# VH-VL binders against q0atu2: the designs that were tried, part 147

Target 1, 119 residues: q0atu2
Amino acid sequence: MLDKKARIRTSREYRNVFEKGKRLSGRFLIIYYVENALDNNRFGFITNKKIGMAVIRNRIKRQLRAIVREYQGQVKNKHDIVLVARAGIGKSSFEGMEKDYIAIMKKAGLFARNANKID
Key: E = the ipSAE of ESMFold2; O = the ipSAE of OpenDDE; V2 = 0.75 times the mean of E and O plus 0.25 times the DockQ between their complexes.

## First folded at step 7 (VH-VL)

Design ta6 (framework fv_dusigitumab; at its last look DockQ between E and O 0.03; V2 from the best seeds 0.00; counts 0 for: pae O 4.4 > 2, grease 19 > 18.9, placed apart)
Fold by OpenDDE, look of step 7:
Order: sequence, then C-alpha cells, then structure tokens
Structure ta6 (fold): chain C 119 residues (1-119), chain A 121 residues (1-121), chain B 111 residues (1-111)
Amino acid sequence: as target 1 above (119 residues)
Amino acid sequence: QVQLVQSGAEVKKPGASVKVSCKASGYTFTGYDINWVRQATGQGLEWMGWMNPYSGYTGYAQKFQGRVTMTRNTSISTAYMELSSLRSEDTAVYYCARDYSYYESSYFDYWGQGTTVTVSS
Amino acid sequence: QSVLTQPPSVSAAPGQKVTISCSGSSSNIGDNYVSWYQQLPGTAPKLLIYDNDKRPSGIPDRFSGSKSGTSATLGITGLQTGDEADYYCGTWDSDLSAEYVFGGGTKLTVL
C-alpha cells in the first residue's frame, strides 16, 4: 500500500481537493486533482454505498490503492489526487480498474513523459 | 481438494531477510487472493497483507510497509512472502490463507500449515 | 491491542453451551461480514463461520454465529472436549486502509 505520507487522510485535505481541484471522469473512476506544496504526491480514495456493502467498498479501496501504488512513481510530483469510485466499479476486474486509472490519469496529464509501465 | 503447502522452518539473524513459500493446489491459483497472517508464540493472529496471483497486485498492513514483499510464480502456483530487516519480534509462525471473495463475501477459507520463522542472534 | 475485542478465555463443561463475544466498531464489524476461525492446539486456523452466521461444509450445527450492531457472537452448543481451542473473529476495516483485523483470540477450555 501507499506510504502514510502519500495518503490524504483528513476531511480538510479532501475538501481542499474537491474545492480547488480539477475533475475528470472515467468509466469506473472520477479523479480530482490539484497541485500541492509538498515534495510528494498524496492520494485519497472515496467510495460510497452505491457501490455496494462495506466489504465491497473495502475491497475496491484495497484494489485502487494497489493500482495507485504500482504507478505512483510515474505520476508527476506535487499533486493531491482523490479517486472517487463510480457505481460500476464493483463489477470491474483489476485490469479494468487499472486501464481506467491509466486512461484517466493520461487524460489529466498526470503521468510523467518517461513513464514506461503505462499502457 | 484445496491445499496450501508452505515451506519449512527458517532460522535467521537480526537484519536478515526470510522468504516463505506457499504452494497452492486443488483450485485455480490465479482465481483467489492469498493472504499472509502471522502468529507469535502464545499470541494472536496478525494480518500482514494480500496478494492477487493474477495481477500480482498487493496490499500490505501499514505495520509492514517497506519490509514485506508478496509475490507469486503462477507457473508453479506458488505465493511468496518476503520479510526483510528481521527483528526478534518477527519470530512467529507465518501462514498463507486463501481469500474467498465474491460480491459482499470475503473470508479465509483455506490455510497453509504454517512456517516457523525464528529470529535470534 | 487488537482492533477487535474478545474475552481472553471462556470455559464450560461438556454438553454445555458457551458464547464468545467479539466487539468492534462501525468501520469493521458494523458494516462488514464477520468470520470466525478455530485454532486447535499446535495447528493452523480453520474457518468456522463466515458471513456472520454461515457454516462451511463439515462444520457441525453446534457452531453458530450472529452479529448485532458492532458486535459479533460465536455460539457453541453441546460442548465437546475436542472443541478446546483458540477462537478468533475477523473482518475488514475501512478506517484502517482496508486492512483485515482479528480479535485477540479466546481460549476455550472444556472442564
């Protein structure tokens, strides 16, 4: 999983991203992203009851954190990024989530130019 | 029948690394996550993390971040858990367990026999 | 120290009924299915109850599970000497980065 310092944890931090950040929607994910004043990126994860029971939401969070961790080294620095899971994500595979994440992050221009693990 | 067979006991010095294997049989290896749980002598169960054999994706308990690495070799249906920078507190029996996950259900339905790891000077 | 709280030990005579409690919070037991694991002395844990109250094949109906609010309960009727073991509750916790959490375990002694 992500390092503690790479995680958005407080309501204030989330609110800042939602209020000041840009939004892009993918098939399974919506991302909100804003530049931060840190030397590292921070990621937040939001799931709601529309996705399913808490156990499902927790699984989705585990999967998304794994995906984010896999590609974190390829994301442009100094960003707070919140991933909001859409209702359909519960039916998706790891690969499906990953592809959607990559697609939406590319669209947002958040991947570094030299990223080599990206589809 | 479903079986998880783990590697043998390990004795390590502080600062070393240990890699425990878990060979799965009786089911489609890539179809189920593998969890790792340890248990110090006379203590309770402690969850370490999960690994998806299909994708290789992992999720680790915060406590073990930076020290644990979970991998797999799909050709031999084997999962691995490597723990580095070993301390005496890491002395425990380590278990692999299959995670049954289907919609709202998630539980560890099959367990390995356990691997004893002893860390001593 | 464990996220889920269990009594350290329970005991009863053969044929009696015992209950083992597992107390958590809304982020774990409150919203997630609870599993119970039996660990006989010197052996690996075994799934005993899943999805709060379901028994895997091979588990006798003497074992039962229930959940209410943020607490779960394991029930064992017709206690047998072979039931002497450690019992653990477990579930996922969304507030702990979606980590799996166990109770501290309960040692069941058959008198």
Scores: ipSAE 0.023, ipTM 0.689, lowest interface PAE 4.4, mean pLDDT 90
Fold by ESMFold2, look of step 7:
Structure ta6 (fold): chain C 119 residues (1-119), chain A 121 residues (1-121), chain B 111 residues (1-111)
Amino acid sequence: as target 1 above (119 residues)
Amino acid sequence: QVQLVQSGAEVKKPGASVKVSCKASGYTFTGYDINWVRQATGQGLEWMGWMNPYSGYTGYAQKFQGRVTMTRNTSISTAYMELSSLRSEDTAVYYCARDYSYYESSYFDYWGQGTTVTVSS
Amino acid sequence: QSVLTQPPSVSAAPGQKVTISCSGSSSNIGDNYVSWYQQLPGTAPKLLIYDNDKRPSGIPDRFSGSKSGTSATLGITGLQTGDEADYYCGTWDSDLSAEYVFGGGTKLTVL
């Protein structure tokens, strides 16, 4: 799990990213991201109810958290980043989500050149 | 300026099929899902399904499962809805709509002008 | 009979206010955010309210929305002749198939 400091926690914090941030879309994911005034990154995860039943949404959230945790060392600092599941994500594999995350984070310029993968 | 421009009116016989197009402009087509909604004369709105134009994945309303196919051509930013085995009850205006996510919700923020499909004997 | 129940019609004079109700269940309005759509005569629907009570850019603040339990309400103040339209509530339903549902629609007449 990401530590408490690295989590977007409140509705206000989430809405700030949606209202002020940039949006990039991939096959299974959308990211919204904005620079923050902190010394660290924060991550948020949204699986709205059009995605499916709670068991499906919870599985997807767990998988996305695991992906973010694995690659968080590569992420350029001082950003609030929200991952939103797209319609159809329930048909994807963990590997498919992972590839999609890497691709959109690279396209957003959010991966730092000298970052390392976190286990 | 976001626009969704649909193909023109069609007249079909029972048992035929119809394919309605929806051309998107003013935004990145693959970045937003397209939904299809129809409205029979004097009736309310009826949701038919969604299509993710990046992946090509779809989700259809159970009522239309087996008769509807939603596709796209990303090179021309165009979505399609095809309804087969047409009946007189399928006479309606068919709309495409862009799906936008905000926080934990999503909704239809831009709509096409509609395509009238008439099914006559 | 629609999944979401709206009154078939409402009317009021210019300058007055009106409310339009939308009644559903725990799996739709209770669990999900509600949107409202305006359909002027002969035109496509237009998003009027999203996320229960938010207005998209260009929608004046005399249009408002709220939600309580399994019911949602659209409020319109300062009625104008141009507000004469059909109004639909809509939301996602959280049951097994996750489908979008609309109310039956309410015809607003400005007399």
Scores: ipSAE 0.417, ipTM 0.837, lowest interface PAE 3.4, mean pLDDT 90
ESMFold2 (binder alone), look of step 7: mean pLDDT 94; pTM 0.961

Design ta7 (framework fv_dusigitumab; at its last look DockQ between E and O 0.26; V2 from the best seeds 0.00; counts 0 for: pae O 6.7 > 2)
Fold by OpenDDE, look of step 7:
Structure ta7 (fold): chain C 119 residues (1-119), chain A 121 residues (1-121), chain B 111 residues (1-111)
Amino acid sequence: as target 1 above (119 residues)
Amino acid sequence: QVQLVQSGAEVKKPGASVKVSCKASGYTFTGYDINWVRQATGQGLEWMGWMNPYSGYTGYAQKFQGRVTMTRNTSISTAYMELSSLRSEDTAVYYCARDYSYFETSYFDYWGQGTTVTVSS
Amino acid sequence: QSVLTQPPSVSAAPGQKVTISCSGSSSNIGDNYVSWYQQLPGTAPKLLIYDNDKRPSGIPDRFSGSKSGTSATLGITGLQTGDEADYYCGTWDSSLSAEYVFGGGTKLTVL
């Protein structure tokens, strides 16, 4: 799992990202991102009831955390990033989610220039 | 400014199909889900389903499973709702509504003007 | 018949306060944020309240929302004739395959 310091945990922290951050929408993900004053990135994950039952929402969160962890070292530092799952994500494969994450993060310009795990 | 403009009124016979369009403007069409809600005359709002314009994936209310099809044409920022096997009980005003996902919330922040669908013999 | 229960009608004189209740269950109002929609006669619904108690831009502070347990409440102070409309609460319900559910609607009459 993601280190505690790499996670957005409080409602206040989430709202700060939503209020001050930029919003980009992908196929299955919406990201809100804003610079922080820390030396690390923090990630948040949102799966509202629209996504489905708790079991589904939790599964999706686990998958998204796994994806974020995989590419964490390639993301520009000093950002708070919230991933909001969109409708239909539960129908997607893990690879599909990963692809969407990469695409939206690229679009946001959040990957470092020297990132090598992304195409 | 965000706008959802729906197609004109429809009159159909029982057993027929109707396809209502909803053209979006003023925002990135693929970035927000579209919901469809209908309202029979003098009755309340009834949610029909959602459609993700980016993926094309849909989620329908159980009541409409098998009869409703929600699609989109991204090139013209238009969502469609088709309801088949129409019956008199389907007579209603049909609305498209933009779904805004914010934090743990999802709500309908913009609505189309509505499309009256009348099903009669 | 609606998943969420609202009183069919409420009425008050101009300047007074009215409240509209919306009762649900743990799977909808209990665990989700509630939105309120205003529908003026002959018009499409309009978002009035979101996230239980937040107002979109353009909505006057005479309108308020609250939530407690499995119930939500819409409050309208300083009632105006222009407030005469139908009001609907709504939220997601994961027990119904993640369906959105509305209240039955409340007709507000300004006396």
Scores: ipSAE 0.687, ipTM 0.914, lowest interface PAE 0.8, mean pLDDT 94
Fold by ESMFold2, look of step 8:
Structure ta7 (fold): chain C 119 residues (1-119), chain A 121 residues (1-121), chain B 111 residues (1-111)
Amino acid sequence: as target 1 above (119 residues)
Amino acid sequence: QVQLVQSGAEVKKPGASVKVSCKASGYTFTGYDINWVRQATGQGLEWMGWMNPYSGYTGYAQKFQGRVTMTRNTSISTAYMELSSLRSEDTAVYYCARDYSYFETSYFDYWGQGTTVTVSS
Amino acid sequence: QSVLTQPPSVSAAPGQKVTISCSGSSSNIGDNYVSWYQQLPGTAPKLLIYDNDKRPSGIPDRFSGSKSGTSATLGITGLQTGDEADYYCGTWDSSLSAEYVFGGGTKLTVL
């Protein structure tokens, strides 16, 4: 579970990421992300009503939180990042969501990655 | 500039099928869902379903379950809607629309010009 | 027949203000965010308002939206003859297996 300071909490904070941030889409996810003025990352999770019934949306949020928590140590700091569930995500597996998250975060340049030495 | 350009008008007999195309340009096609909406002459708008062009997954309005199929060809940035077992009340203008996710909702920010489908005996 | 109820028509003179109502339920307008679409004669619908009250780029500020409870309202000030169109509210409805629903439409006549 993400600790208190690593969570985006208010509607205003969420909307700020949508208004000011960059958008990158994957198979099951969309991320919106923007640099923040904190010492840490914050994560938010959105499953709108088009995704399905509340039990489905809550399950998806829980799975996405687990994925984010697992890879949190690899994420570059000082970003607000909102994960938006994309239509059709309810048909994916946990592993499918996880692969999509890794790919999209890599494309966004938000993972810390190995670099070859430069002389 | 974002554009959705649809195929031309169709005339069909009852019991036939029709397939309408929607070619997207000016944005990353797989990054946004496509929805289909129809409008009978002098009537309001009726939502038919969504299609995620990245995954190919769909969600159809219950009214059209079993008669509608929404697909795409990502190589040419084109979405398709096929409606089978046509009847006279299917006579309408059919629109594709781009779905934009914002906060806890989504809406249709760009629309195709419409395709008239006439079902007559 | 429409799950969202709009008046069939409204009218006003150029320069005046009109409002168009949209009434729904807890499973649609009450729990979700409303969009408005303008359909000029012979054309495709166009997004006018999203997230209850926000305007996409290119929509003049004389168009406004609001939501209260299970009802939404579109306001148009400084009415122009070019505003003569059909106007639709729309939102997601969780009681219909997560389907998008439109209002029946309101024909605006500028006289």
Scores: ipSAE 0.693, ipTM 0.893, lowest interface PAE 1.6, mean pLDDT 91
ESMFold2, look of step 7: ipSAE 0.654; ipTM 0.893
ESMFold2 (binder alone), look of step 7: mean pLDDT 94; pTM 0.959
ESMFold2 (binder alone), look of step 8: mean pLDDT 94; pTM 0.960
OpenDDE, look of step 8: ipSAE 0.017; ipTM 0.670

Design ta8 (framework fv_dusigitumab; at its last look DockQ between E and O 0.39; V2 from the best seeds 0.00; counts 0 for: pae O 6.1 > 2)
Fold by ESMFold2, look of step 7:
Structure ta8 (fold): chain C 119 residues (1-119), chain A 121 residues (1-121), chain B 111 residues (1-111)
Amino acid sequence: as target 1 above (119 residues)
Amino acid sequence: QVQLVQSGAEVKKPGASVKVSCKASGYTFTGYDINWVRQATGQGLEWMGWMNPYSGYEGYAQKFQGRVTMTRNTSISTAYMELSSLRSEDTAVYYCARDFSYYETSYFDYWGQGTTVTVSS
Amino acid sequence: QSVLTQPPSVSAAPGQKVTISCSGSSSNIGENYVSWYQQLPGTAPKLLIYDNDKRPSGIPDRFSGSKSGTSATLGITGLQTGDEADYYCGTWDSSLSAEYVFGGGTKLTVL
């Protein structure tokens, strides 16, 4: 779904985003984001154990990956972006997560040209 | 500067309820979950549950299921914990704490000053 | 009883080093990250260590944390009388209903 080069892979890369990045929160999601030195974006996904059992956490990760894939062409380049599931996200719908993601990314100023067509 | 300021001490009889408030300032209240932790005199810390102030969703420790309700009023940046059917063993200091997400975990980075609840008679 | 086991007390002289252990299981310390909290007498707990070994801003280098297997350790060097406090380890427990668990606490006395 996401190209391997568009994935944050190491714990050091993840922690860098948490330590140096900006944070914005929504109803179901938090994003952390920071400029990177690449010519592309990288995405990471976190569902810590307070969210629930592994089956639930894996479902949420799959849904978030699908959302990111749908909108990735509209994201400004050169950013590392980590999506963190908030407590209670297991009670949300796919559409609720999607709307939350769009709102957060717009607030962060991370959508590029044609972002207005998403609405 | 992040602050969590809790309501004052309460004295209750067994069978009553208590509602403790926790007013947040210095950060976006809906952006961080609130947890409640209690501590009986001379005892350790006991986690009671979490509440997401944006969604209003909550999750309680199994021990308190059916007796605890965690709510909020976002217009005044205030979280609440209500404990019903009080018993003498519920005598404790009750803390609210802010949940900070970091990498694959979270922890409590800011705490309220505590609210003493005494259940007697 | 407490899910995470800590010694009830430790003591050492000013300037010395002390370690405080925290023993758990695979469902908590084994697969999750450990935090430590300091509670000075009559006050609320304060975050001391997060992510096993990281310090929040304002916590001096003489406080350190580590984790190995299902056990975590808080180290304090250069002990000062102001370090007298209760110390708690804490983490998420990944068992059935995902709850946060604390150790029973360790009272540090600086002689």
Scores: ipSAE 0.656, ipTM 0.891, lowest interface PAE 1.7, mean pLDDT 91
Fold by OpenDDE, look of step 7:
Parts: sequence; structure tokens; C-alpha cells
Structure ta8 (fold): chain C 119 residues (1-119), chain A 121 residues (1-121), chain B 111 residues (1-111)
Amino acid sequence: as target 1 above (119 residues)
Amino acid sequence: QVQLVQSGAEVKKPGASVKVSCKASGYTFTGYDINWVRQATGQGLEWMGWMNPYSGYEGYAQKFQGRVTMTRNTSISTAYMELSSLRSEDTAVYYCARDFSYYETSYFDYWGQGTTVTVSS
Amino acid sequence: QSVLTQPPSVSAAPGQKVTISCSGSSSNIGENYVSWYQQLPGTAPKLLIYDNDKRPSGIPDRFSGSKSGTSATLGITGLQTGDEADYYCGTWDSSLSAEYVFGGGTKLTVL
């Protein structure tokens, strides 16, 4: 599980990312990202209700958190990043989500140059 | 300003295929899904599916699975919807629409002008 | 046969108020934001209301939206002749493989 320090938790923090950040859309995910004034990255997770019932949304959140945790050490520091789950993600495999995450993060240029788990 | 400009009217025979284009401008093409919605004459709106211009991934309504293909050419900011095995029931105006997704919201904020597709023997 | 149910038509005189209902289920309106689209005769649909009750720029405040339970309502006050159009509600439905669904549409006639 992600450290509390690495999590976006307040509405104000989310609003800041949405208002000031950049947006990229993938197959299953939309990411919003902005530089922060911290020494660490923070991640937020939004599961749109169009995904399905709460049980499904919670499952998706758990899977996304696992993905983010797996690659967090390879992401450039000083970023707030919000992942928004898109329609259809509920039917995707974990590997599909992971692939989409990596693709979007690469497009955003958020991986460190020496990242070794993104290929 | 955001604009979606679609290709011209099409007339097809049953069993043929039609490919409608939707050229986007005024925004980052790869940043927003493109949805396709059709409307038969005198009928309501019918959602067909979505396509993500960045990845090329798509999701289709079950009704059109196997007959519809949504693609894009990012170099010219153009989305395509191809419908095969056309039937008379496919006669309709076809619209592309930009999907605005933000936080928990998702809605179609900009629409193309529509493309009339007529299927007749 | 639309997933969302709307009255086929409504009518009123200029200056009056009209409401258009949109009935769905828990898997669509019940848990998702509703949008409303206006379609003037011979034109493409236009976003009228989003997120249940929010108006895009350029939409006058005499247009309003609300949602309660599994139903949504579009309100139009100070009815004008230019409001004569078809109105559609729409939302996502997670029970239909996350498909977007529209109401059957309501034809508004200004008497």
C-alpha cells in the first residue's frame, strides 16, 4: 500500500491538480499531473461511478494503487498525480491497466531517465 | 475554438461498408475521447462507442460489436468510424462528439455537424 | 426502447415554464451524472446541462437541471419560441458494459 505521505487526500489538493495540472488520456486512465513543492510524489485515485458498483470501484482502486506502488520509485519527484479511471476499466485485466499506466506516464514524461521497469 | 468537422454524405448498398471521418481542431486531439452517436430519421440519439485518440483504444456498444471500427490519424487530428455489413436500418445521421472527462464527470461538450449515411438497394 | 425514459412531447406558451423528466435506474441515473442535450431542428445536438445541474458557458439561466434518485429533470422558464427543439437526457450505465445511454427524446413545442 502507498505510504500516506505519497497520497493526495484532501479536496483542496485534488482541485489544485485539476486546475493547474496537465491532462492526458489513455485507454483506461486519465492522468492529471502538476509539480508540487514537496520532495516526494503524491498520488490520487478517482473511480468514476460509470465504472460500476462500489465493489467494482474499490477493486479498481486497489489495482491502481498496486500499479502506482510498483512503479513509484521510477517516477520523477515533486509531482502530484491523479489517476482517473475511465469507462471499461472494470473489464480490463490488471496487465492491461498496467500497460496503459506506463504508456500514459511515458507520454507525460514522468518517468526518470534511468527507470528500468517501464520497458 | 473547438471544432469537429465531419465528412460528407454517403450512399451505400446493403452489405457494404461506410467510413465517416471527424476532423478535430482547437484543442489537443489526443487528450479527449471521441464518441460516435447516430440518429435515424425522426428517431432519437443512439450511442455507438468511444475511441481514445492517444492510444487508439476503443469501446463499442454491444449492438455494434463486430460491425463497427473506430480509428484515428493523429497526424491530421482525425477520427474515423467504419460500419460494415450495412443494413437499411443503418440509415441515419452519424455524429462525432468530444468527450469531456474531468474528475467524476463525463459528457459530450462538442459535436460534429453530422454525416448522413443512406443505405438502400 | 431507450434505456432512459422521457415523455415524447411537451408544450407550453411563451413565457411559461416547462419540465422534462428523465427516468432511469440505479445503474445509470442513480449513480452517474446526467447531461442534457438540445437539438434544434436540422442541427446537431448541443450540450445544455452537465453534471445534473450545471450550465455550460452561453446557456442562459432559465435552463436548469436537477436529479433525484433515479430520475432527472430539465426545467425551462420564460419559454421562448427559439426553445422549440428536441431534448435528450444522457448518462453512463455501468450495467451495459459502461455504455452511454440516451433518453428517447422529448419534443418541445412552443404554442
Scores: ipSAE 0.020, ipTM 0.670, lowest interface PAE 6.1, mean pLDDT 90
ESMFold2 (binder alone), look of step 7: mean pLDDT 94; pTM 0.958

Design ta9 (framework fv_dusigitumab; at its last look DockQ between E and O 0.81; V2 from the best seeds 0.00; counts 0 for: pae O 3.0 > 2)
Fold by OpenDDE, look of step 7:
Structure ta9 (fold): chain C 119 residues (1-119), chain A 121 residues (1-121), chain B 111 residues (1-111)
Amino acid sequence: as target 1 above (119 residues)
Amino acid sequence: QVQLVQSGAEVKKPGASVKVSCKASGYTFTGYDINWVRQATGQGLEWMGWMNPYSGYTGYAQKFQGRVTMTRNTSISTAYMELSSLRSEDTAVYYCARDLDYYETSYFDYWGQGTTVTVSS
Amino acid sequence: QSVLTQPPSVSAAPGQKVTISCSGSSSNIGDNYVSWYQQLPGTAPKLLIYDNDKRPSGIPDRFSGSKSGTSATLGITGLQTGDEADYYCGTWDSDLSAEYVFGGGTKLTVL
């Protein structure tokens, strides 16, 4: 699991990202990202009711957290990043989610220059 | 500026199909879901379903399952809603609307001008 | 008939305050953010309130939203003749296979 310090946890923190951050959309994910004043990145996860029942939403959150954890060491520092799951993500495989995450993060330029797990 | 421009009015016979288009501009088409909502004359809003322009995935209201098909052409930033087996009760104004996701839900921040579909024998 | 229940009509004189209620259940309003839409006569709906109480750019602060339990409320102060319209609440319902649901709509008449 992601370290607590690596998580966006308050409504205020989420609001800040949504209001001040940039937005990019992938196939299954929308990311909002903004620089923070910390020495670490923080991630937030949003799964809206359009995805389905709570069981499905929770599954998606777990999968997204796993993906973020896998690549967190290759993400540029000092960013708050919120992942919003798009409709249809529940029909995607884990690998599909992972590919989408990598693609959108690359597009955002959020991976470190020397990242070696994303190419 | 964000705009959703829908196709013109349609008149159909019962049993026929109608396909309404919704052309998006002013934003990245594949970045936002398109929803369809209809409104019979003098009646309220009725949600029909959503379509993800990137993946093509859809979610339909149970009421329209089997009769509605939502598609898109990304090259021209256009969404389509096709309703088959039309009946008089399908007479309504049909709207496309852009879906914006914030927090744990979404809302429709931009709407098309509406397309009147009349089903009559 | 609608999943969300609204009064069919409300009315008030210019300058007064009106409230429009929207009642639902735990699976919709209880667990989800509510949006409000304004529909002027002969026009497409317009987003008025989102996330229970937030106003999009261009919406005056005369419009307010709130949610408590399984009910939501739209407030309009300083009522103007131009506010005469139909108002709809909406939200997602997890018990209906993640369908979006609207209220039946409320016709606001400015006396």
Scores: ipSAE 0.168, ipTM 0.794, lowest interface PAE 3.0, mean pLDDT 91
Fold by ESMFold2, look of step 7:
Structure ta9 (fold): chain C 119 residues (1-119), chain A 121 residues (1-121), chain B 111 residues (1-111)
Amino acid sequence: as target 1 above (119 residues)
Amino acid sequence: QVQLVQSGAEVKKPGASVKVSCKASGYTFTGYDINWVRQATGQGLEWMGWMNPYSGYTGYAQKFQGRVTMTRNTSISTAYMELSSLRSEDTAVYYCARDLDYYETSYFDYWGQGTTVTVSS
Amino acid sequence: QSVLTQPPSVSAAPGQKVTISCSGSSSNIGDNYVSWYQQLPGTAPKLLIYDNDKRPSGIPDRFSGSKSGTSATLGITGLQTGDEADYYCGTWDSDLSAEYVFGGGTKLTVL
């Protein structure tokens, strides 16, 4: 759902966010984020093996991608952002993940302000 | 700076329960999962389960399902592991460990000092 | 038995190099990243290696890790008597019930 330029693709790109970025945790999600040198944002998604079976992990990734796409226009540019699924996320609803994402992104200061306060 | 401080040694009779505490400091308690690992005398490490202190959700090793309960009190940054229907084979040192999610996996980056539980008649 | 297989013991003289193997399967080491833990006598385990080959801050570079296929290896060079400990590999297993699995442990003796 995200176009190619808005995706973190390589393991090196992912690892850079974990090594250099800030970490912020919610109920079901963790974000790692760092400024990039591009004109756009890039998003990555991690569901490691402790989350559950592959079917569950793939469903969670699809749901997180849908959430990110819905709010992408509100995100301040020039950031690489990795969403990491937390243990227990498989028991959450889509709405629960969405609310958690919104709260985390606000706390991180990553949402753009209104037109008269565009960052 | 990160510390996990566990409750003191306990001696229990078979059939009883034990509840071990693990007080976290030096980090945001709800931001990292807590795992419990035990080690019988002269034996290896045995994973018991994880607990997400934000949500309260848990995942237990099948071996302990039905006998273990992992909980927390976020107001005092403390995790708990309770093991019921104790047997002599449950005599072990019980550790809490912080779980760091990193890239495509996670690891136990800080450990408590351990709590010795002895089960004897 | 342990899901991950390690030799029960290994020994070498001070200053020598030793390696400790850890064998698993496609559902654990094959599909995931390996960590190593050091447990000195009478103490809690300590993270030694993460992400197959990364060292946390404070771990000297004479400790190294690698992974190939379903096997992982811990290397220790310049052995010191203070390295006498039990060493455990560990990772998540992606089987039906996702569980963390440890190797059986390797006792290192420095003679």
Scores: ipSAE 0.764, ipTM 0.907, lowest interface PAE 1.2, mean pLDDT 91
ESMFold2 (binder alone), look of step 7: mean pLDDT 92; pTM 0.946

